# Designs tried in a protein design chat: VH-VL binders against Protein FAM13B (FAM13B). Part 7

Target 1, 190 residues: Protein FAM13B (FAM13B), of Homo sapiens (Human) (q9nyf5r23to212)
Amino acid sequence: IPLDELQQGGHPDNEVPFIVRHVVDYIEEHGGLEQQGLFQVNGNAETVEWLRQRYDSGEEVDLVKEADVPSAISLLRFFLQELPEPVIPGSLHIHLMQLSQDYNNEDEFGRKLRFLLQQLPPVNYSLLKFLCRFLANVASHHEEIWSANSLAAVFGPDVFHIYTDVEDMKEQEIVSRIMAGLLENYYEFF

## First folded at step 18 (VH-VL)

Design b1 (from e1 with light chain S31N)
Fold by ESMFold2, look of step 19:
Structure b1 (fold): chain C 190 residues (1-190), chain A 123 residues (1-123), chain B 107 residues (1-107)
Amino acid sequence: as target 1 above (190 residues)
Amino acid sequence: QVQLVESGGGVVQPGRSLRLSCTASGFTFSSYGMHWVRQAPAKGLEWVATIWYDGYNKQYADSVKGRFTFSRDNSQDTLYLQLNSLRPEDTAVYYCARDQYPDEWAPYAFDIWGQGTMVTVSS
Amino acid sequence: AIRMTQSPSSFSASTGDRVTITCRASQGIRNYVAWYQQKSGKAPKFLIYAASTLQSGVPSRFSGSGSGTDFTLTINSLQSEDFATYYCQQYYEYPLTFGQGTRVEIT
């Protein structure tokens, strides 16, 4: 379901889709984020699919009663994976690959990344900003377990729809570097 | 040798449309990002729009967003700026300009400029 | 949007003078600044990029300096063809903003 259609309402500067906000709020409130491997485990597939269907139908969901943190994380990742168009649109991917040429020029890498972010549709930008804020906070408060690099490796593929079984390893490397950069320097980019 | 030539300016009433063209010669047009910059009479320079060399990625100044459309035809080495719903404040000389480096999608400085075409919007 | 503020807005000078024009950015933009010269009724002419690098063919009497928020264009020994309006521009982020211009007039 396209991001534009998920964003219902006429308010300027609308927030991210309700499912994303609701799930992230649940994860932050009910934590256990100090647990090793939490972002890498899968929630129960039946639970995740059942929750997805209820959000799609507009039903009210009580995540405290009906979910656990692994299922909420899986639901978030599934949402990102199932978007018809990735948060970082495919039209930008060839330009993203060129950023590897600037790994040793931090100023130019950051400048080019800034221009790429400005190419995003407003809804995509808002979702990326919200997600990166969440992940940067996780890295900041749980630094013994979660680094920006480790979270970027998990969520980068979901944000770009670039997975190793489809693309070569170089694409995965630049995707992770971009995501890690956004998380490490969140307030400079957003 | 390297040259940009704008055309399509004129005098129009508010609410009407114009299409500006910019023809390029003497360089590999399809490798360069391109820009439109305007200058109201006796005023400074205002960036209007950028198109990347891929022809798909574009950016507009807020003052023209939703009204102007930038496009390029790499087979004819030509830029187009469609000016819709024109307002008196759109009155300006419109310049096309080449971004500095070939095969770079990110904007840099503007190294080659056309001589401009005048657009006047008045009742 | 990043605002570029030039000073002075105009001034008079004579041939042979040393001229200094400043440009201040509303936030840090590293060295991502260009300078342009424009004569009345003409298109702008590209002079300097990366704050201090002269474009090919620009006379060596022109120089640029600065980083961060404060940038300077200097003309040593002003020539008659240098009487013009000068603009700085940032290319750090969209919108690609220009300064308001500095007009250099003959005394």
Scores: ipSAE 0.757, ipTM 0.909, lowest interface PAE 0.8, mean pLDDT 87
Fold by OpenDDE, fold request of step 20:
Structure b1 (fold): chain C 190 residues (1-190), chain A 123 residues (1-123), chain B 107 residues (1-107)
Amino acid sequence: as target 1 above (190 residues)
Amino acid sequence: QVQLVESGGGVVQPGRSLRLSCTASGFTFSSYGMHWVRQAPAKGLEWVATIWYDGYNKQYADSVKGRFTFSRDNSQDTLYLQLNSLRPEDTAVYYCARDQYPDEWAPYAFDIWGQGTMVTVSS
Amino acid sequence: AIRMTQSPSSFSASTGDRVTITCRASQGIRNYVAWYQQKSGKAPKFLIYAASTLQSGVPSRFSGSGSGTDFTLTINSLQSEDFATYYCQQYYEYPLTFGQGTRVEIT
């Protein structure tokens, strides 16, 4: 389901899909984020699919009782992956990749990234901001376990729809670096 | 010779529409981001809109969002600004301007300007 | 939005004078500032970009300086053709914004 359709009828001040907010809240509260490898552990595929269907159907979900943290994380990732368009729309993909040309100039890189972010549809921006806030908080509170880079490596491909294959390796590196930059400098960009 | 020429300005009543054009010559039009800037009588410059060289990505000033539509036809080396639901405060000389760097999606400064076309919105 | 505040709004000067126009940004914008000259009834002319880089063809008497929030346009020795309105602009982020302009008039 497209992001804009998910937000139809939503609260005007919160454009983040409920599933994302709900899952993130659950992870923040019950995730035991001090555990190493938590974000790299795959949840049960059946559980994830089951949860996905429930959210899609508008059913009430109690993640504390009905899910585990790995499944919740996987659900979040799956949600991002299954968006018909990546959080960063395809229309910006080429330009996003071109950001790599400015790695050696932090000011220019940052400026262009700002313009790119400003080009996002409101719902996309809100989602990205929300997600980055979550991940940045994880990195700041658990920096000894989760670096911005490690979190970016996990979620970057999901946010940008860069799939793990040989042809996408370069792009994966780029989006991971960009994601890491967003996390490390969250308050500067958001 | 690098040149931008605006046209389509005129006098209209509030609520009406106009379509402005900007024809480019002397450079590879499709390689440049383009901008509209307006200037009300005896007032300063106000950025109106930007379109990237890709022709897809656009951005508008809040004052014109939902009313103005920016487009480009690279085959004709022409910009278009559709002005809908015009208001008296839209009265201004409208300039088209070229972004200073080719093949650059991010906006920079405006190095080439047209002569402008006057839009007057009055009852 | 980033507000660009120019000062002064207008002033009188004579040929040969050293003229200084200031532009202050409401937040740090590095050096992403441009300056334009506009003569009466004419389109703006591109003068300076990146706060201090002179556009090709612009007389060397024009110069720009500054970074962060405070920027300055200087005309070292004002010429008769320099009487005009000058505008600063930021291109750090959307919306792209101009200063309100500084009119340089003849004494």
Scores: ipSAE 0.902, ipTM 0.968, lowest interface PAE 0.5, mean pLDDT 94
Fold by OpenDDE, fold request of step 20:
Structure b1 (fold): chain C 190 residues (1-190), chain A 123 residues (1-123), chain B 107 residues (1-107)
Amino acid sequence: as target 1 above (190 residues)
Amino acid sequence: QVQLVESGGGVVQPGRSLRLSCTASGFTFSSYGMHWVRQAPAKGLEWVATIWYDGYNKQYADSVKGRFTFSRDNSQDTLYLQLNSLRPEDTAVYYCARDQYPDEWAPYAFDIWGQGTMVTVSS
Amino acid sequence: AIRMTQSPSSFSASTGDRVTITCRASQGIRNYVAWYQQKSGKAPKFLIYAASTLQSGVPSRFSGSGSGTDFTLTINSLQSEDFATYYCQQYYEYPLTFGQGTRVEIT
């Protein structure tokens, strides 16, 4: 389902899809984020698929009773991966990759990244902002276990739809750096 | 040699539409982001819209968002600004301006300006 | 939106004077500021970019300085052709915004 069609399922005052908000709330409350490797542990594929179908069908889901934290994390990642268009839309992809040209100039890199973010559709921006807020909070409270870089490495590919193919290695590096920058400087960009 | 020439201005009633054009010459038009800036009579400069050199990415001032549409035809070296639902406060000289750097998607300063075309919205 | 506040709005000066125009940004914008000159009935002319870099062809009597929130345009020896309105602009983020302008008039 396209992201712009999912926004109607959110709160009238929040453009973030309900599934994302619900899952993130659950993780924040029950995730035990002090545990190392939590974001790298895959949830049960059947459970994740089952949950996905229920959310898609508009069924009420009780994550506390019906899911575990690894499955919830996997569900979130899967949601991002299954978007028909990445959170950063394809029309901006080339410019996103071009940000690597400014790695040596933090001011310019930041400026261009801000322009890029301002070009996002509102629903995309809201989702990215929400996700980055969540991850930035995790990094700030559990930096000894989850650095911005480590979280960026996990969620970056999902946000930007850059996967671990050999041909995408450079893009993966760029995406990871961009994501890490967004997390480390959340309030500067959002 | 490098030149921008605006056209399409005129006098219209509120609620009507106009289409402005800006024709570029003397440079590789398709390599540059472009901008519209307007200036109301005896007032300052106001940024209106930006279009990246890719021709797809656009941004508008809140004052014109939803009413104005920016486009470009690189084959004709021409910019277009469709002005819909015009209001008296849209009365201004409209300038097209070139972004400072070629093959750069992010906006910079405006190094080349046209002489502007006057748009008057009045009952 | 980032507000660019110029000061003063207008002032009178004489040929040979050193004049300074100030532009204050509502937030830190590094050095992403440009300055333009506009003569009556004419289009703006590009003078300064990156807060302090003089555009090619612009007389050396023009200079820009500043970083963060406070920026200045200086004309170290005002010439007769310099009487005009000057505008600062930020290109740090959308919306791109101009100062309200400073009119330099002849005494």
Scores: ipSAE 0.902, ipTM 0.968, lowest interface PAE 0.5, mean pLDDT 94
Fold by ESMFold2, fold request of step 20:
Structure b1 (fold): chain C 190 residues (1-190), chain A 123 residues (1-123), chain B 107 residues (1-107)
Amino acid sequence: as target 1 above (190 residues)
Amino acid sequence: QVQLVESGGGVVQPGRSLRLSCTASGFTFSSYGMHWVRQAPAKGLEWVATIWYDGYNKQYADSVKGRFTFSRDNSQDTLYLQLNSLRPEDTAVYYCARDQYPDEWAPYAFDIWGQGTMVTVSS
Amino acid sequence: AIRMTQSPSSFSASTGDRVTITCRASQGIRNYVAWYQQKSGKAPKFLIYAASTLQSGVPSRFSGSGSGTDFTLTINSLQSEDFATYYCQQYYEYPLTFGQGTRVEIT
């Protein structure tokens, strides 16, 4: 289901889909973010699918009673993975890959990345901004457990829909570097 | 000789539409990002829209977003600006301009400008 | 949106004068500034990019300087063909914005 359609609901102050905000708020409130490997473990598949179906139908979900943090993280990641278009649309991937040509010019790299973010549809930009805020906070509060690089490696593939290790390690490396840069420099880009 | 030539301006009533064209010559049109800039009578320059060489990557000023549509036909070396729901404040000379560098996708300076075409929106 | 504020809005000068036009950005934009010259009834003409780099064919009496938020266009010895309106433009982020213009008139 496209992001534009997920924003429907008569809630004018919602900048991201309700499921995303609800799940992220739950994770931040109940986190246990000191646990190593937390973002790399899967939640119970039956629980995740049941929660997903209830959000899709518009039912009320009480994450405190019905989920745990691994399931909430899995739900968030599956939401990103299941978007018909990635948060960073495929139409922009050529330009993203070309950013590697500017690695040695920080001003130009940052400027071009800023323009690329501005090319995002408004709902995609809002979702990316929200996710990066969340992940940057995790990295800053739990530095000994979670770095911007490690979180970028986990969520980069979900944001770009770039999943293969075998054909283009360069493409995944660029994606990870862009994501890490957004997390490390959040306030410079958003 | 590198050249941009605008056409399609005229006098039109509020709420109506116009289509502006910009024909390019003397350079590899399909390699460049292109812009529209307008200038109201006795006023300064206002950026209106940008389109990149692929024809899909576009940006608009807030004042025209939703009303104007920028497109390009690389086979005819021609830009189009569809001006819908025109308002008196859209009255301006409209210039097309070339982005400075080929094979780039982020804006730089505007190195080549057309002579402009006048759009007047009045009763 | 990044606001580009030029000063002065207008002034009179004589040939041979050193003319200075200031452009201030509402936020840091590194050196991503261009300058244009526009004569009455004509299209703008590209002069300077990257704050200080002169476009090919532009007379050496034109120069640009600045970084961050404050930028200056200088004409070292004003010629009769230099009476025009001058615009700065940022190309750091969308929307691409111009200054309001500075009109240089003959005394």
Scores: ipSAE 0.687, ipTM 0.883, lowest interface PAE 1.0, mean pLDDT 86

Design b1 (from e1 with light chain S31N)
Fold by OpenDDE, look of step 19:
Structure b1 (fold): chain C 190 residues (1-190), chain A 123 residues (1-123), chain B 107 residues (1-107)
Amino acid sequence: as target 1 above (190 residues)
Amino acid sequence: QVQLVESGGGVVQPGRSLRLSCTASGFTFSSYGMHWVRQAPAKGLEWVATIWYDGYNKQYADSVKGRFTFSRDNSQDTLYLQLNSLRPEDTAVYYCARDQYPDEWAPYAFDIWGQGTMVTVSS
Amino acid sequence: AIRMTQSPSSFSASTGDRVTITCRASQGIRNYVAWYQQKSGKAPKFLIYAASTLQSGVPSRFSGSGSGTDFTLTINSLQSEDFATYYCQQYYEYPLTFGQGTRVEIT
């Protein structure tokens, strides 16, 4: 389902899909984010699939009772990966990749990144903003365990639909750099 | 010589539509982002819209969002601005302008301007 | 939106005068500022970009300075053809915004 169609099913107080908000809230409250490797541990595939089906069916899910934190994280990542269009649309992909040309000029890199973000559809922007806020908070409160770079390495490919088995390492580096920048400078970009 | 020429302006009633054109010459049109800027009588300049050289990415001022549509035909070296649901406050000289750098998608300054075309919305 | 506030709105000057126009941005925009000259009934003319870089073909009596929030356009020795309205513009982020303009009139 396209992201814009999912907006109607979002949280009543924001434009973020309900599943994303619900999962993130659960992680923030029960995640024990002080644990090393938490975002690098894969959840139970069966549990993730089961949860996905329940959300897709509109069933009420109690993540505290029905899920574990690794599965919740995996569910979030899976959601991002399964979007028919990445959070950063393909129409901006070439321009996104060209941002690497401005690595040596932080001001220009930042400016162009802001313009790129401003090209996002509202629902995409809201989702990205929400996700980056979550991750930036994790990095801020648990910087000794989770750096912006480490979180960017995990979620970057999901946000940009860049996968190591398909795209080259240069693209991975670019999206990681961009994602890390967004997390480190969250309030500057959002 | 590098040149932009606007056309399509006129007098229309509120709620009506108008289509402006901007024809470029003297440079590789498809390499440049383009802009529309308008100026109400005896007032300042107001940015209206920007379209990237790719022809797909666009941005509009809030004052025209949902009403104006910016497009380009690189094969014809022409910009178009479709003005729908026109309001009296849309009365202005409309300028097309070229972004100063080729092959750049982020906007910079406007180095070339057309002569402008006047749009008057009045009952 | 980033507001660009020019000052003054208008003033009178004589040929030979040193003229200074200021533009203040509502937030830091580095040096992403351009200046334009517009004569009555004509399209704007590109003068300066990157706050201080003079566009090719523009007389050297024009200069720009500033970074962050405060920017200045200076005409070292005003010429008869310089009486016009001047606009600053930011291209730091959308929406692109202009100052309200400064009209330089002849005394």
Scores: ipSAE 0.877, ipTM 0.954, lowest interface PAE 0.6, mean pLDDT 93
Fold by ESMFold2, look of step 18:
Structure b1 (fold): chain C 190 residues (1-190), chain A 123 residues (1-123), chain B 107 residues (1-107)
Amino acid sequence: as target 1 above (190 residues)
Amino acid sequence: QVQLVESGGGVVQPGRSLRLSCTASGFTFSSYGMHWVRQAPAKGLEWVATIWYDGYNKQYADSVKGRFTFSRDNSQDTLYLQLNSLRPEDTAVYYCARDQYPDEWAPYAFDIWGQGTMVTVSS
Amino acid sequence: AIRMTQSPSSFSASTGDRVTITCRASQGIRNYVAWYQQKSGKAPKFLIYAASTLQSGVPSRFSGSGSGTDFTLTINSLQSEDFATYYCQQYYEYPLTFGQGTRVEIT
C-alpha cells in the first residue's frame, strides 16, 4: 500500500502511518534497547506475519499483549521493506550516488543532502524524520552499544531498498554514509 | 554566444493564465539547472522556481506553488513557465537564469540571465 | 526560509570612495552566498560566489568576504559604472532567497 494512502488513513495529529508510530512507541516504552544485537535479531516469523496481516486489514492490535521488542522491530523493518516505493524514492538515487564526489567536502555534502531532502514528498519526509529521530535517540542514549553507523547499516537498506550484494559495495557505502550523517546531525537536517 | 531569451509576457486580468518561454543558445542546455526569478516594479528580486537538469525535479516559491508549473524541453533548448490563476501581486518582470555549473543538480549561483519579459496583472 | 537582510538600503557615494554593503543571513549558511549587480533597466549581472570568489571578468576593485551569517561586498575606488543596485543571494537551501537590495547612488 503506497505511503501516501497509509498516511491519509492514519489517526489524527500523527505525521506517520499509525503502524509506524504504534510500533516505535511500543519499542521505546518497553526498553531493552541496551541489549547487544537487538536490531539485528529477527522476531518470530509467524508472529510478525500475523501482526502484519492484522495491521493491513485494519484490525486492532495490542502490542503489549501480542508482541515483544524483537517482533516489533521486525515489523517496523518489514513495513519499510514492503513499501511499493522506498522512503527515499528511486528517482533520487542517481543524485544520491553522485554525493560520493563530495566525500571530501563535508559542507557541500551536507548542503546537497539538504536539497535532496527537500525533494521528498511530504509524507516520505515525515516518515524519514520520525525514523531518524527514533534512531538518533537510540544512538545518543545507548552510544556504547548502538552507533549511528551501526544503526545506519541496519536501516539504510530498508529506507532505500538497496540490495546487499557485494557488487553493490559503493551503493551500500553511500547509503550508510547518508543515513549515519542524518542520525549524527539530526537537528541540522530536520 | 551564451544567451537566454524570454517571451510570452503581457497584460492580463486577475484569474487568467499566461505561458512564458525561455529559449537558450550557445551552451549545452540539457546539462544545466535553470531558474525563474521575478522583479516587481521598483522592487527587489524574488526567486520563483528551479528545475534540475533532469527535467523531473522542481521547486517553487510558496507564493506560486500550486499555480505555476515549470517544465523544460531539452530537444528544443526551451524552458516553460505556466502561470495560472494570476494575481495582481504576480505583476513583475520575469527572468530566466542558468545555474552556474553543468552536470550539477544542486543549485549554485545564477551566472547567465535573460533580459526578462513583463507580466502585468490588473483589473 | 532563510532571510537575507541587506544594509544599508541605499548609499550615496562619489567616484573614488570605498563602499561596503552588508548582508546578514537568518541562520548559518557557511559561504553559500552570491552577489549580483543590477543597473537600471537591465538584468542582474553575476559578480561573486562562495562569498569571496570573483567571477571571471569582474574588476578587482570588487571583493567579498564573510562566512556563517555575516557577509560583505566591498567596492574599492568606486567608478562611475558602479552606480547600481546590489543583491546578495543564498543558495544553501530552498527557497533560494535574495536580500532586499542596496542602491548605490551618486552624491
Scores: ipSAE 0.773, ipTM 0.918, lowest interface PAE 0.7, mean pLDDT 88
Fold by OpenDDE, look of step 18:
Structure b1 (fold): chain C 190 residues (1-190), chain A 123 residues (1-123), chain B 107 residues (1-107)
Amino acid sequence: as target 1 above (190 residues)
Amino acid sequence: QVQLVESGGGVVQPGRSLRLSCTASGFTFSSYGMHWVRQAPAKGLEWVATIWYDGYNKQYADSVKGRFTFSRDNSQDTLYLQLNSLRPEDTAVYYCARDQYPDEWAPYAFDIWGQGTMVTVSS
Amino acid sequence: AIRMTQSPSSFSASTGDRVTITCRASQGIRNYVAWYQQKSGKAPKFLIYAASTLQSGVPSRFSGSGSGTDFTLTINSLQSEDFATYYCQQYYEYPLTFGQGTRVEIT
């Protein structure tokens, strides 16, 4: 389901899809984020699929009773991956890649990244902002376990729809660096 | 010689539409982001819109968003601004300006300006 | 939106004077500031970018300084052709914004 259509079905004052907010709230409250490798462990595929179908059908889901944290994380990632268009639209992809030219100039890199964020549709921006806030908080409270870089490595490919190693290694590096930058400097960008 | 020439200005009643053009010469138009800046009589400069060199990514001032449409034809070295639902407060000289650096998508300073075209909206 | 506040709005000066125009940003914008000169009935002319870099062809009597929130345009030894209105502009983020302008008039 397209992101804009998900917004239409949600609360008019909340641009973040319900499934994302619900899953993130559950993870924050019950995730035990002090566990090593939590974001790297795959959830139960059947559970994830079952949850996905229930959210898609508009059914009420009790994640505390019906899910586990790894499955919830996998559900979140799967949601991002299954978007028809990545959170960062493909139309901006080439410009994202060009940001690598500014790696040696932090101010310029940041400035261009801000301009890029301002080009996002409101629903995309809201989702990205919400996701980055969540991950930035994880990094802040669990710095010894989860760095901005490690979280960026996990969620970056989902946000930018980079799926395989066939893609340029440089592309993965750029995406990870951008994502890490957004997490490390959340309040500067959002 | 590098230059920009605006056209299409005139006097119109509120609610009407105009289409402004800006013709570029003396440089590779398709390589540069372009901007529109307006100036009301005896007032300061106001940024209106920016379009990237790819012609796809655009940004508008809130004061014109939903009413003005920015476009470009790189094959004709021409920039366009469609002004719809015009209001008296839209009365201004409209300048087109070139972005400072080629092959950049993020805006910089405006290094080249046209001489402007006057748009008057009055009953 | 980032507000650019220029000061003063206008002032009178004589040929040979050292003149200073200030522009204050409502938030930190590094050095992403440009300055323009506009003579009556003419289009703006590009003078300075990156707060302190003089555009090619602009006389050396013009200079810019500042970083963060406070920026200054200085004309060392004002010439007759320098009487005009000057504008600062930020290109740190959208919307791009100008100062309200400073008119430099003849005494």
Scores: ipSAE 0.846, ipTM 0.937, lowest interface PAE 0.6, mean pLDDT 93
Fold by ESMFold2, fold request of step 20:
Structure b1 (fold): chain C 190 residues (1-190), chain A 123 residues (1-123), chain B 107 residues (1-107)
Amino acid sequence: as target 1 above (190 residues)
Amino acid sequence: QVQLVESGGGVVQPGRSLRLSCTASGFTFSSYGMHWVRQAPAKGLEWVATIWYDGYNKQYADSVKGRFTFSRDNSQDTLYLQLNSLRPEDTAVYYCARDQYPDEWAPYAFDIWGQGTMVTVSS
Amino acid sequence: AIRMTQSPSSFSASTGDRVTITCRASQGIRNYVAWYQQKSGKAPKFLIYAASTLQSGVPSRFSGSGSGTDFTLTINSLQSEDFATYYCQQYYEYPLTFGQGTRVEIT
């Protein structure tokens, strides 16, 4: 389901889809986020699919009773992967490639990234902001285990729909740097 | 010799439409981002809109969003600004301007300006 | 939106004077400031970018300085052709914004 359709019918007091807010809140309150590999393990596939179907139907979900943190993380990542359009739309990927020309000029890189964010549809921006706040929080509270680079490597592909291929290796490097930059400098960009 | 020449200004009633043109010469038009800037009589400069070289990436000032449409025809080296639902406060000289660097998608300074075309919105 | 506030709004000066125009941004914008000169009835002319870099062909009596929020345009020895209105502009984020202008008049 397109992101802008989900956001309009989402949580009454926010702009991000309810499933995202609900799942992230659960993870923040109940996760042992200091565990190595937590964001890289898969939750039970049957549990994740069942929860997804209930969110899609609008049913009440009690994540404390019905999920665990690995399943909640898997559900979040599945949501990002299954969007028809990535959070950072493919139409902007040409500009992403051009940012590599500025990687040694931190001010210019940051300025161009600000302009790129202003090109996002409002719904995409709101979701990206929410995700980056969550991930920056994880990196800040668990810095011995979770760096911005580590989290960017996990979630970058899901946000851009760019995964490791020979043809995509340069784009994947830029994706990782953008995501890490957003996490390390959250308040500068959002 | 690098030039920008605006045309299409005039006097129109509130609520009407007008189409401005800007013809470029002397440079590779298809490589540059382009801007519209307006200046109300005896007032300062106000940025109106930006379009990038691919014609897809566009930005508008809030005062004109939903009413103005910026487009470009790279085969004719021409910019267009469609002004719909015009209001008296849209009365201004409208300038087209070139962004400083080719092959960019983020703004820099505006290095080349046209002479402007006057739009007057009055009953 | 980033507001660019110029001061003074206008002043009178004589040829040979050192003229200083200030521009203040409502937030930090690094050095992403341009300056333009506009003579009556004419289009703006590009003078300075990156706060302090002169565009090719601009006389060396013009200079720019500043970073962050405070920027200055200086004309070290005002010439008769320099009587005009000057605008600063930020290009740090959308919407792109200009200062309200500073008019330099002959005494």
Scores: ipSAE 0.712, ipTM 0.891, lowest interface PAE 0.9, mean pLDDT 86

